# Designs tried in a protein design chat: miniprotein binders against q9h3h3. Part 213

Target 1, 235 residues: q9h3h3
Amino acid sequence: EDGFTAEHLAAEAMAADMDPWLVFDARTTPATELDAWLAKYPPSQVTRYGDPGSPNSEPVGWIAVYGQGYSPNSGDVQGLQAAWEALQTSGRPITPGTLRQLAITHHVLSGKWLMHLAPGFKLDHAWAGIARAVVEGQLQVAKVSPRAKEGGRQVICVYTDDFTDRLGVLEADSAIRAAGIKCLLTYKPDVYTYLGIYRANRWHLCPTLYESRFQLGGSARGSRVLDRANNVELT
Below, E stands for the ipSAE of ESMFold2; O stands for the ipSAE of OpenDDE; V2 stands for 0.75 times the mean of E and O plus 0.25 times the DockQ between their complexes.

## First folded at step 14 (miniprotein)

Design PN6 (at its last look DockQ between E and O 0.78; V2 from the best seeds 0.80)
Fold by OpenDDE base, look of step 14:
Structure PN6 (fold): chain B 235 residues (1-235), chain A 105 residues (1-105)
Amino acid sequence: as target 1 above (235 residues)
Amino acid sequence: TEDEVRKQFEELIKRFEKVMELVEKLLELAERAAKRGDTIKARIILYIAEQLAEQARKIIEELKKLAEETGNEEFKRMAEEAKRIIEEAEKRLKEVEEKVKEARS
């Protein structure tokens, strides 16, 4: 991995956000149609640019599922960005606490669990489990990246409403684990995305707040969750 | 050795080209976002591009240092060309930023 992999992935994500999404919206579509939709658009077969033989003929940025209780609220992102620019100009120290306070002040509190999986049956099965959990109301919203031409890993994002609500973040981890997902999970607040803060940023900020590792036996949650900022286990 | 320095210089040029490829991609995306009225996305893209531009400048400083240490006129010319390229990209970044500001007002 070269020193600019994170920025490259960010650029690809920004490009994907501007292309059409394949969406299952549980607010308007009966839950009974989910299985047919999942069979029609398996993430490992949906291609980023609509390659010949793929389920999609046109470019697809993301495949997403919206739950019954999903209400898009990103907060005051413009105010957040303005405050961030002013902070940089001031020369005041920038810490994770600074970003947390900015997020709270501007009500930009959403975050996401991230998992990276190779294309194939395991990815499609994981996505199906997440999609069901969303439609059943255990999760609110999730998305998965389509297959790239170069191959590589696809990402599933599972959102929570408030990254400062530790219990809500942990409940989402439990729901993901209950869906049968055993891979490494990382949790990132959206405030870092809105401010262009990725891995190896100039401020040396870690955009990952939590890490979840699957644990065989013992914990009711089936995972060990680490607070990366404090280096403390939460479970 | 002269060969080692040449190899180092070529590696730095390759890194610079890779960074600039990303900067150009991000500029195009930012312009597209701005045209669509997605000023939030445009700003995000610009934040990433600004950080990459800073990395490109660091590479240029290393290129200049190697050019000065060797006295190689070809290396000096290449370092100067790289500087012109990044300055043009930074100018374009500022132009997109102003468009985004205008769209927010």
Scores: ipSAE 0.799, ipTM 0.902, lowest interface PAE 0.5, mean pLDDT 92
Fold by ESMFold2, look of step 14:
Structure PN6 (fold): chain B 235 residues (1-235), chain A 105 residues (1-105)
Amino acid sequence: as target 1 above (235 residues)
Amino acid sequence: TEDEVRKQFEELIKRFEKVMELVEKLLELAERAAKRGDTIKARIILYIAEQLAEQARKIIEELKKLAEETGNEEFKRMAEEAKRIIEEAEKRLKEVEEKVKEARS
């Protein structure tokens, strides 16, 4: 292990972004077609590069579901990147507050809950639950990685539109848990992704803002959410 | 001991090689993104590559320190080769950055 696992995963994700996606778009496709689509393209069987016997014949980078109310808004990402480059040459300290202010100033406010699951029924079941939550309106947009040839863990990303809106982020966590998902969730604001900031960054920033752990018999929310930046429990 | 230093040196070399493989992959991906006109993604990839190149430089600093402490000429030659590899990668990184600037409209 070279200590750069996050950066290896980032490279894979960047490559996947540039390959074709399999998308169920509720804005243009009737909700009644979702179950058939899920059965045709389970993430445990959709292969990254279109292996023989796969439901897909060509490479697939991501499998995604867009909700009825999904309105993509990346914000001023080009301005964000330019300001970031200028800031680095300024000699000023770079802190988590710096990243928050850049995100707010440039309206790059989206973020995502992440979960990692091994290929198999558990992954396919979790994805189906998330996809239904998106189409039914409890979540806005989600994606899942296809099966890699190595058969390693796959990732489900559930997006929220404003990481500074704690209530909205916690509501997404609740919707994920309501879909029966009990594994660890981590939350990463997209500003870190757009600036290429991963675990081995030179500023020692923590790109994970929140962690969510399912609690047996715990709080009324059904999960324990920890603010990683401030080491403060939110639930 | 001499055997422990040799093991440490070999581990650092392996780590350097893995980091540089990732840097090269990222540079290829950045060029692909630039050719598609996706300058935002190309810049994300370059930010990651730049950070990894910096980490590779830190590994080289440790390699040079171990070579100096032991006086081992083979270690010194290997550290110099690692330095040559990172210098070439950094030059390519700058070249790709120029391609990304050209792709902006």
Scores: ipSAE 0.815, ipTM 0.909, lowest interface PAE 0.5, mean pLDDT 90
ESMFold2 (binder alone), look of step 14: mean pLDDT 83; pTM 0.803

Design PN7 (at its last look DockQ between E and O 0.84; V2 from the best seeds 0.83)
Fold by ESMFold2, look of step 14:
Structure PN7 (fold): chain B 235 residues (1-235), chain A 105 residues (1-105)
Amino acid sequence: as target 1 above (235 residues)
Amino acid sequence: TEDEVRKQFEELIKRFEKAMELVEYLLELAERAAKNGDTIKARIILYIAEELAEQARKIIEELKKLAEETGNEEFKRMAEELKRIIEEVEKRLKEVKEKVKEALS
C-alpha cells in the first residue's frame, strides 16, 4: 500500500530482536521438559505484546529452541559491516558474488530455512516437530515469531551454520521434512540481514539462495531443492 | 486530467510522509540498540533508514518534475517544504550515526 512493506517488516523484526525471548535451551534444560514447554507456549497463542488470555504477560519478540550442540558464532560481523561500507564508496559493482565473498572473508556463514504458516494447529504442530528435531540434535537452533495483533502468517526460522556447505543445508532441509513439514521453504544467508539488505533493495539482490518444495516420490527426504542463483536443481 | 495529476501529487506526498515516519521509528530503534550495547544491530537499522531516506529523496525529485511540467507554483512550494523536512530528518540520522560510532570506540 505505501510501497515500504519490506522496510516495515524489517523494522518489526529489529524491534522483536530487542524484546524478551521465550527460550528452551537444551544445553541447560532436560529434554524431558520439552513437551510441557511446547504445550504452555504454542506460537499461535503467544502474543507479541502480552494480550489478555495469553500464556505470556509481557512482550515476546521470539520463541526459540537451542540444541545441545548450539554454539553461537556470528563471525566477524563488525568487520563485515566496515568492509561493506568501504565497498559502497569504492565504486566497485555490488553483486551476489560480492556478498558471498564478504561473508566468506569475514566468516559470517550462518543462514536459515524459512517457512510461513497461518496461526493455528498446523503452525503449532510444525513448530513442535522442529523443536523436537533441535533437541534431538538433528538441527541446531530454531525460532518462531509470536502471534501479531493483526494476525497474519508467522515465520519459523531454522538456522544452519554455513550456507556454503550445501550438504549441511540439504541435511537441514531433510530434517525439516522428516518432522512432517510440507510447505515451501526458502533459504537466506544471514549476511543479507547483517547488511540491512532485504527484498526491496536498490541493488536488486535476491536474499533467497535456495527453495525447497515438498513432493511425494521425491528424494529420501521428500524434497526438491532449487538453487535460485544458478537455476539448478540440487536433488 | 488536472485532477488526476493533483491526485498523483498527493499520493506521492503521502508516501513521503509515511517514509519519514518509518525513518523516525528506525532512528528510535537504532538508539535503543546502541544503548543496549548492540552496535551491530544499530548499524543494520541505520542501513535500512539510509536506504529509505534515499527513496524519499527520489519521491521529492518526482514531485519537482511534476511541479515543473505543470507550472504549478503550489506544487513547487510543497516540494520545497518536503525537501526541508527530509533535510531535518537526515540531520537527525547523522546525529544517531555519530552516537553509534562513539559507542563502538
Scores: ipSAE 0.803, ipTM 0.894, lowest interface PAE 0.7, mean pLDDT 89
Fold by OpenDDE base, look of step 14:
Structure PN7 (fold): chain B 235 residues (1-235), chain A 105 residues (1-105)
Amino acid sequence: as target 1 above (235 residues)
Amino acid sequence: TEDEVRKQFEELIKRFEKAMELVEYLLELAERAAKNGDTIKARIILYIAEELAEQARKIIEELKKLAEETGNEEFKRMAEELKRIIEEVEKRLKEVKEKVKEALS
C-alpha cells in the first residue's frame, strides 16, 4: 500500500458524492418494497460507472437507505470550515479536543460506523441487514459504496446523529451487531471528513474515535468497543 | 550500497509522482464541485490536496538529503526539478482556492 491510499479513497468518495445515488427512502416508500429494492440493487453487483450487465446503466456514487426519522442536518459546515482555516492561520495548537469543540460550536455532530467487506454474498447480506434495521427504525441512515472496476472492498457507513453521545454510538454498534455483522467496525466523526483530516495528517490526529470488535459468547452487545483516544474499553 | 541508495531514490520519486497525480485529480474534482455550487465539498477536496502537497514537499526534502549524503549530482538535479513541479502545483492549488472563495462570497 502506498502512503496515499487514504487520500486516494477520499478522492474517490468525493467523486462518488457528486454522482447520482440509488436511494430507498422509508419516509416516502412502503417498507414492503424494501426486499424488492434490495434484490434489484445488490451492492456487489451495482457498479460505480454502470458497466454492461450491471443493474445500473449510469454511474452510481452510493446506495443509501433513509429511515422514517431521518432528517438531514449537517450543522454549520461552512462556519466550521472558516473557523478551521482561521485556526490554522493562527498557529495555535490543534488537538482532538480542538476539533471536538469546533464540532460542538458549529453543531457538526454527525458520525459514522464504517465496515469494509469484499464484494459478494456476505456484503449483500450485511447490507440487507443494515437496510432492514434502518427501515425498522433501529438505525437512521446508512449507505454503501458500489462495486469498483478494480474490485477491492466496499464500505458500509452507518450514521449516528451525535458522536459526543457515547450511548447513541454504542446503541448503533449494538444494532449493527444484531443485524448479524461480525467484522471490525471503526467510528469516525464527520467533522474530520469536512476538514479533510484522514489517517495521515500533519497534526497527527486520529479520525477514528471508536473501534468495535465482535465477541463470541460475551456481553449482551456481542462486541467489545474501544475508545481509541483514551485506550479504554467501553463495554 | 549505491544500489540501495538508487532504489530509495526511485521509490521516493514514485511516491512523489503518485502524490502529484492525486493532487491533479483533486484539483479537477474541486473545480467540478465549485461549478456545481458545492463549495463545502470543494473546500474538503482542497484540504486533502494541500495535505498531499505538504507530503510531496517532505519527499523532496528527503531526496535532497539523500542527494547531499551521496554527493550525487544527478539526484540533486532531480530534486530541483521536483521542487519546480511542486511549486507549479501549489500555484494552481492557490488559484483554485481563490475561485472557491469567490464562489462563497
Scores: ipSAE 0.846, ipTM 0.921, lowest interface PAE 0.5, mean pLDDT 92
ESMFold2 (binder alone), look of step 14: mean pLDDT 84; pTM 0.810

Design PN8 (at its last look DockQ between E and O 0.86; V2 from the best seeds 0.82)
Fold by OpenDDE base, look of step 14:
Structure PN8 (fold): chain B 235 residues (1-235), chain A 105 residues (1-105)
Amino acid sequence: as target 1 above (235 residues)
Amino acid sequence: TEDEVRKQFEELIKAFEKVMELVEYLLELAERAAKRGDTIKARIILYIAEQLAEAARKIIEELKKLAEETGNEEFKRMAEEAKRIIEEAEKRLKEVEEKVKEARS
């Protein structure tokens, strides 16, 4: 594994954020149109750069679904970044607790469950399940990366409003599992993204707060959720 | 062995080139974000680039060490070239940072 794979994926994600998105917005579009939209833009066929024969002729950064209750609120990200720069200059120790306090202070509380899937039917099916859950109000917002030229894994991101709300994070995991998704999930706060903290960061911070593993015949939730910071099972 | 040291040096050079390719890509993205007025994104990209630049400097220190241990003049030249490359990238990084700061004010 190339030591800088996480940073490369981050660069690609930042590039994708600057390109147009394909969005289904349940606030303005009837839920009855979702199936036709999913059929028109299956994530395994939508290409990052609009390759010939793809559903998209132009570059697409992300495919997204917004629920009826979705309200974009990123908090004071500029203030967060300024405080982070000041903290680095101060030479004070940086811990997961430090990042949590910065996030709370600046109201940058969003986070996301992440799943990585190979292109194909399983990905499209997983995405369809998530999209339905968003439109039905079980989830608020989700996005999926389009197919890259090299055929690498695609990522589905399912957002929650507050990474400090353990119950809300667990409810989102349950909704994802109810949609039929059985793969490994990892939960990352957006504050880590906004501060450029990835897997190989200089402070050795783990950017993943939670890990969810599917369990056959186990708990009512169908998954085991591990708190990575405390190494404790929550579920 | 001399062959083992040469192989290690070549691997470090390859790693350095890969890191610098990513740094250059990130700088391009940061400039693009800044031009669009997305200063938040530009800062994120710069934070990543700064960490990669630090990693590149660590690779250069190992290259220098191997060059000194072997006394190989070719290795010394390559290590100095790598140092020039990273210094230029860091200069560009600083220039983009200043542009982003100006755009925030």
Scores: ipSAE 0.833, ipTM 0.912, lowest interface PAE 0.5, mean pLDDT 93
Fold by ESMFold2, look of step 14:
Structure PN8 (fold): chain B 235 residues (1-235), chain A 105 residues (1-105)
Amino acid sequence: as target 1 above (235 residues)
Amino acid sequence: TEDEVRKQFEELIKAFEKVMELVEYLLELAERAAKRGDTIKARIILYIAEQLAEAARKIIEELKKLAEETGNEEFKRMAEEAKRIIEEAEKRLKEVEEKVKEARS
């Protein structure tokens, strides 16, 4: 069959990045307008290409909420990409430590918690909770994919500033759980995205750095968080 | 058996065709990103396309191996045509990479 599912999804994400986004920007929009915006643009009904009967008439790549404290800083991504190209021709081994060092050297430190949900009420409810957490200041920025024509699973991405700051990453996990979200979360540093490294890559790297599993009555944060690189529990 | 080898060859051709469809789509996206001046995005897309092109060449190696082992002339022709297809895609990939590098300057 098709062993390249991750690459197809990556291609669609790249295309989506280049289409218009629907953004609620708390830096310029009063928080009191959030509920109306969420009701107008539920992610299960906003369509990727503006299908008839959807709330959007034009293509939408992503639906996003920017918090009051959101200050975008991608770091030296051009330098990161140049160093990556040089590394591949150098014969030096490419390991998870290599990617971490490249990210630190070039200050490309952001990353994201990901959750995948089928279209419907559960997705819309989860997104609303995340969006409120962003506008209320518990999280900085999040986005969710619109509904594709095929009706596949959608993704919510919740960003953090610095994947090397474990406490900050765990605090974001806690804020997500406080919004009532109980599904599996996975964490991917943006360095992997900027270098086009997905699950099926020739270096056998694992782009997922952390996994978070909700456990009712578990830890103080309500999560079990596993460090995939070291196979150790952080919580 | 002859039937098993033919089935293997047909599955490899199917896989090659799927990979090349995705490579062509990615090259279209990379050119779209480059036209927008988004050289970072264009390079991300090209990195993915490069990985798939490598996978396609591995499939071609298996096609050639089966063609040689069987002596089947149809298989040899199909493997050579697949090679021409990937070479053309790799040429286009390099052209897009050069465009992106020039825009960076």
Scores: ipSAE 0.774, ipTM 0.881, lowest interface PAE 0.8, mean pLDDT 89
ESMFold2 (binder alone), look of step 14: mean pLDDT 83; pTM 0.802

Design QF1 (at its last look DockQ between E and O 0.90; V2 from the best seeds 0.85)
Fold by OpenDDE base, look of step 14:
Structure QF1 (fold): chain B 235 residues (1-235), chain A 105 residues (1-105)
Amino acid sequence: as target 1 above (235 residues)
Amino acid sequence: TEDEVRELFEKLIKLFERMMKRVEELLKKAEEAAKNGDTETAEKYLEEAKWLAIKARIIIYILEELAEQTGNEEFKRMAEEAKRIIEEALKRLKEVEEKVKEARS
């Protein structure tokens, strides 16, 4: 990934956050309507800007599914950002442990499994599997980016409540794998996103805590999960 | 390339400006709602403004990082200006929040 690709993707994601979302909310919509909704809004056909012939006439930022137990709690992100700015001004060393402690202090503990897929049947199938897992309560919330004009990769984000809960992070990986997804997954805490920390930052912080690789005939989870900070296999 | 970084920087600045414009609009709407005794609507606009301000700060962090990595003095100045803008908006956001609290009490 060339120099500032992650920052480009971040800019696009933040721009998408300002546009309307297509949401299936399992708290208010019967699960029986999910298949019709997925058929109406396949991610490979939903366009970012509402191109002619797409299912959407207006811009769409994200396609999302909310589970029954979904409660948006982002913690004190403003306090986190203020503390981060103060820390930079102090000249104190910044480590992954520093960021973890900031996240805990401000209750900004959410994180996400990320997968990048080319537009097409494989993406739509993966999304359908994730959406079902969310509605069935195996996952809490997920979103997928709409199709860009350039036909680039689309991203699926599957959230967990606490990046410090290793078991919860691994359970989400297992649920994703059970949905039939075999691609590479990376796990990123939201604290890194809120602080603008991407690849090649001045502090040499790695925003990816975990990497999951699909493994045929391996553990009951069907994946090998690597702790990138410690370079240790968890599974 | 230098051109690619410049394009990214300009993209981020434009997005920041759009976000800050929306923050100002939301804060005005929140103040108007509070004056009219509609505290629920005021809180809704205030919450949306807070989230946009959070995202605007993320953009500033990226701009600061790009400026530092490139050593471009123009980028540094632009990032500093963006930081001043968000700091002023955050002060105003706190003022509006206090007005909404007063209207609720």
Scores: ipSAE 0.857, ipTM 0.929, lowest interface PAE 0.5, mean pLDDT 93
Fold by ESMFold2, look of step 14:
Structure QF1 (fold): chain B 235 residues (1-235), chain A 105 residues (1-105)
Amino acid sequence: as target 1 above (235 residues)
Amino acid sequence: TEDEVRELFEKLIKLFERMMKRVEELLKKAEEAAKNGDTETAEKYLEEAKWLAIKARIIIYILEELAEQTGNEEFKRMAEEAKRIIEEALKRLKEVEEKVKEARS
């Protein structure tokens, strides 16, 4: 019924990829300029298509912050896609292990923590905290969607380099929580995005690898992180 | 929900068409840059085209899944045609890539 929400969001995200981005790049911009940039471009006021009265007069696909240590490496995505197509015609079973091995073989290892917030103060505050964590070196790279015409929820993506490195993924969760973020976080390896695999797929794969919930009575980090594939708590 | 799937399918087809149009434009620019001896600019256009082709393949994977889940034969034919379009574009991309590499040497 309502199983295609992820595919609609994916379409919007891919269209956004093709439009200009607003980027604060700590590799070339002094950290002291960050607060002014955040005040100029709050994500709840930056519009997707450049509405009159918004800070941007032209379309913006994403608002992003790159940390000083950000060094993008997407891996062999073309080879990944070719191997995936061959597997689909081979008759071999497609399992979570198959996807993991494809990602490792082709070095497509990045992934992201996702959070969804309505436009407004909570979103802008959350983004500012994450952006500061990126510039200060606790996180490597993050992006946030601009405000859509309909005013629906916006997404913040916080990337990590290697979804198979559980320590690194958990450290990113901890850094997000240290920035004051208390909402639900979900973690999705980029391999699922590049293969167009969403929740309602024919192979019954689960694209969400981890789920993080903030709990006052939880660990010192304030997170309860669940491995969704194995139903095992990591924290 | 049939109308919702149709809306999503049409949105994806339009996005795919825009991506493929830009791929062809980038390939033409790469060929022109290589013809003028500017192989660095040609390689940049080729890299942009390659990434856009990767994204267009993602769209095809989503279209194929929608067609399979609905059992709609018209959707299936449209997804098959999109697949043929990208295979022709990849062939063209490989041809242009080879021209740029030869111009560089």
Scores: ipSAE 0.807, ipTM 0.896, lowest interface PAE 0.5, mean pLDDT 89
ESMFold2 (binder alone), look of step 14: mean pLDDT 84; pTM 0.812

Design QF2 (at its last look DockQ between E and O 0.86; V2 from the best seeds 0.85)
Fold by ESMFold2, look of step 14:
Structure QF2 (fold): chain B 235 residues (1-235), chain A 102 residues (1-102)
Amino acid sequence: as target 1 above (235 residues)
Amino acid sequence: EVRKLFEKLIKLFERMMKRVEELLKKAEEAAKNGDTETAEKYLEEAKWLAIKARIIIYILEELAEQTGNEEFKRMAEEAKRIIEEALKRLKEVEEKVKEARS
């Protein structure tokens, strides 16, 4: 049971994709309305299936904030998936380099910083900080899962446009830390998500490209970021 | 348990494919009525659901591989056949929409 946790989470995430989302869209909504929206829909109180007494009476899959410059570009995901299937029958080795090349060839370059927090004030405060960073233009788009009936940790996803652009990924990490977030962050390129590749995979691929740890001992930088593929610190 | 996960994924796949079928019918109707903008919207939504359904298939295939379970392998192969047929239908509807645009 405990060997497929990521796949269980993926199934729940894909089911959530099909339900309505609560969205603050800065492209069409004044920034002055953000604080009221955040107070109305704290992620620790918005329920996945619309429990009685929650702010939502109907299912909510995700709570999201779109920045004013958000311009979705997922790339050629259908072509990516077709090429992936062909690659598996070709006998060619499947390595992190082949995944990177597939993503580049098909322009599926987005990725996300992930953080997991228990329901409560800390989660709601972290989400509010991220949402403000998105509306202020420091981040492009983020989402957070609603509270599940069973409880447990919730996830905040902060997207970036191009996982091959290390400076852009590190800039997003800095913006997250500036919002006061101190927990472990992990970065996963979307190519792994679209190809259904999780930790328990036959190719021994590691879908986490970067890890970010809050700096200890009063450092002024805010975080230390490790490149998992090369085992090298980037900050 | 792996069987519980596999069954959850199959149910989700079935739900997605039912929605894809509905969207393709709506796209055909919109194109027949000359509303190509609406038809393209339904096609785009169907394409994204097909992408998600393929992710499910990839997960099912990995579960079958790691367990060595032949029933899982057979069910994943059948799901793949279903989505390949849906993709053929999607392409057919897309061509009808292009014709209507002309």
Scores: ipSAE 0.838, ipTM 0.917, lowest interface PAE 0.5, mean pLDDT 90
Fold by OpenDDE base, look of step 17:
Structure QF2 (fold): chain B 235 residues (1-235), chain A 102 residues (1-102)
Amino acid sequence: as target 1 above (235 residues)
Amino acid sequence: EVRKLFEKLIKLFERMMKRVEELLKKAEEAAKNGDTETAEKYLEEAKWLAIKARIIIYILEELAEQTGNEEFKRMAEEAKRIIEEALKRLKEVEEKVKEARS
């Protein structure tokens, strides 16, 4: 992995945001149709650019599922970016606490659990579990990247409304684990994404707040969640 | 590898900014025609693309800083000027849409 893999993935994600999404919206579509939709659009087969023989003939940026309680609220991202630029010019110290305060001030509080999986049955099964959890109201919203031509790993993103609500973040982890997902999870606030902050940044900010590892026979949550900032286990 | 990433980001930025300009023009035209709902829809899409474009600039600036490449610095600065002009235009169109709604 090159030193800028995260930035490459970010560029691809932003390019994907400009293309049409395949969406199952539980607010308008009966839950009984989910299985047929999942069978029609398995993430391992849906191609980024609509390759011949794929379920999609046109480019697909993301495959997404919206829960009944889903309401898109991104806060004041423009104000956040302006404040960030002003902060950089001020010469004031920039810390994780600074970013947290900026996020709170501008109401940009969303974050996501991330998992990376190779294309195939495990990915499709994981996505099906997540999609069901969203439709059942255990999760609010999730998306998965389509298959790239290069056959690289696909990402599932499971969103939470507030990265400062530790209990909400942990509940989402529990729901993901209950869906049968055993891979490594990382949690990233969207504020870091909106400010272009990745692993290798001049301020030494870590965009990953939490890490979840599956634990067999462990706590009722089935995972160990590490606070990366404090290096403390939360479960 | 860094150069390829930088060029990829620049191309994406240019595509985004082109779409922002198109959307702002459509929003302004819709506002002039009294179709405030359509104007607001185009304006909202333009705002989101502008947000994404700013993210690209932040990445470009970081890459330029880390590499110390003067060409990258100049290109990042140029992109920053472009987005600043677009954001100014976006605010102007937003005010026109507000006026049309009132």
Scores: ipSAE 0.873, ipTM 0.937, lowest interface PAE 0.4, mean pLDDT 93
ESMFold2 (binder alone), look of step 14: mean pLDDT 84; pTM 0.806
OpenDDE base, look of step 14: ipSAE 0.870; ipTM 0.935
ESMFold2, look of step 17: ipSAE 0.829; ipTM 0.912
ESMFold2 (binder alone), look of step 17: mean pLDDT 84; pTM 0.806

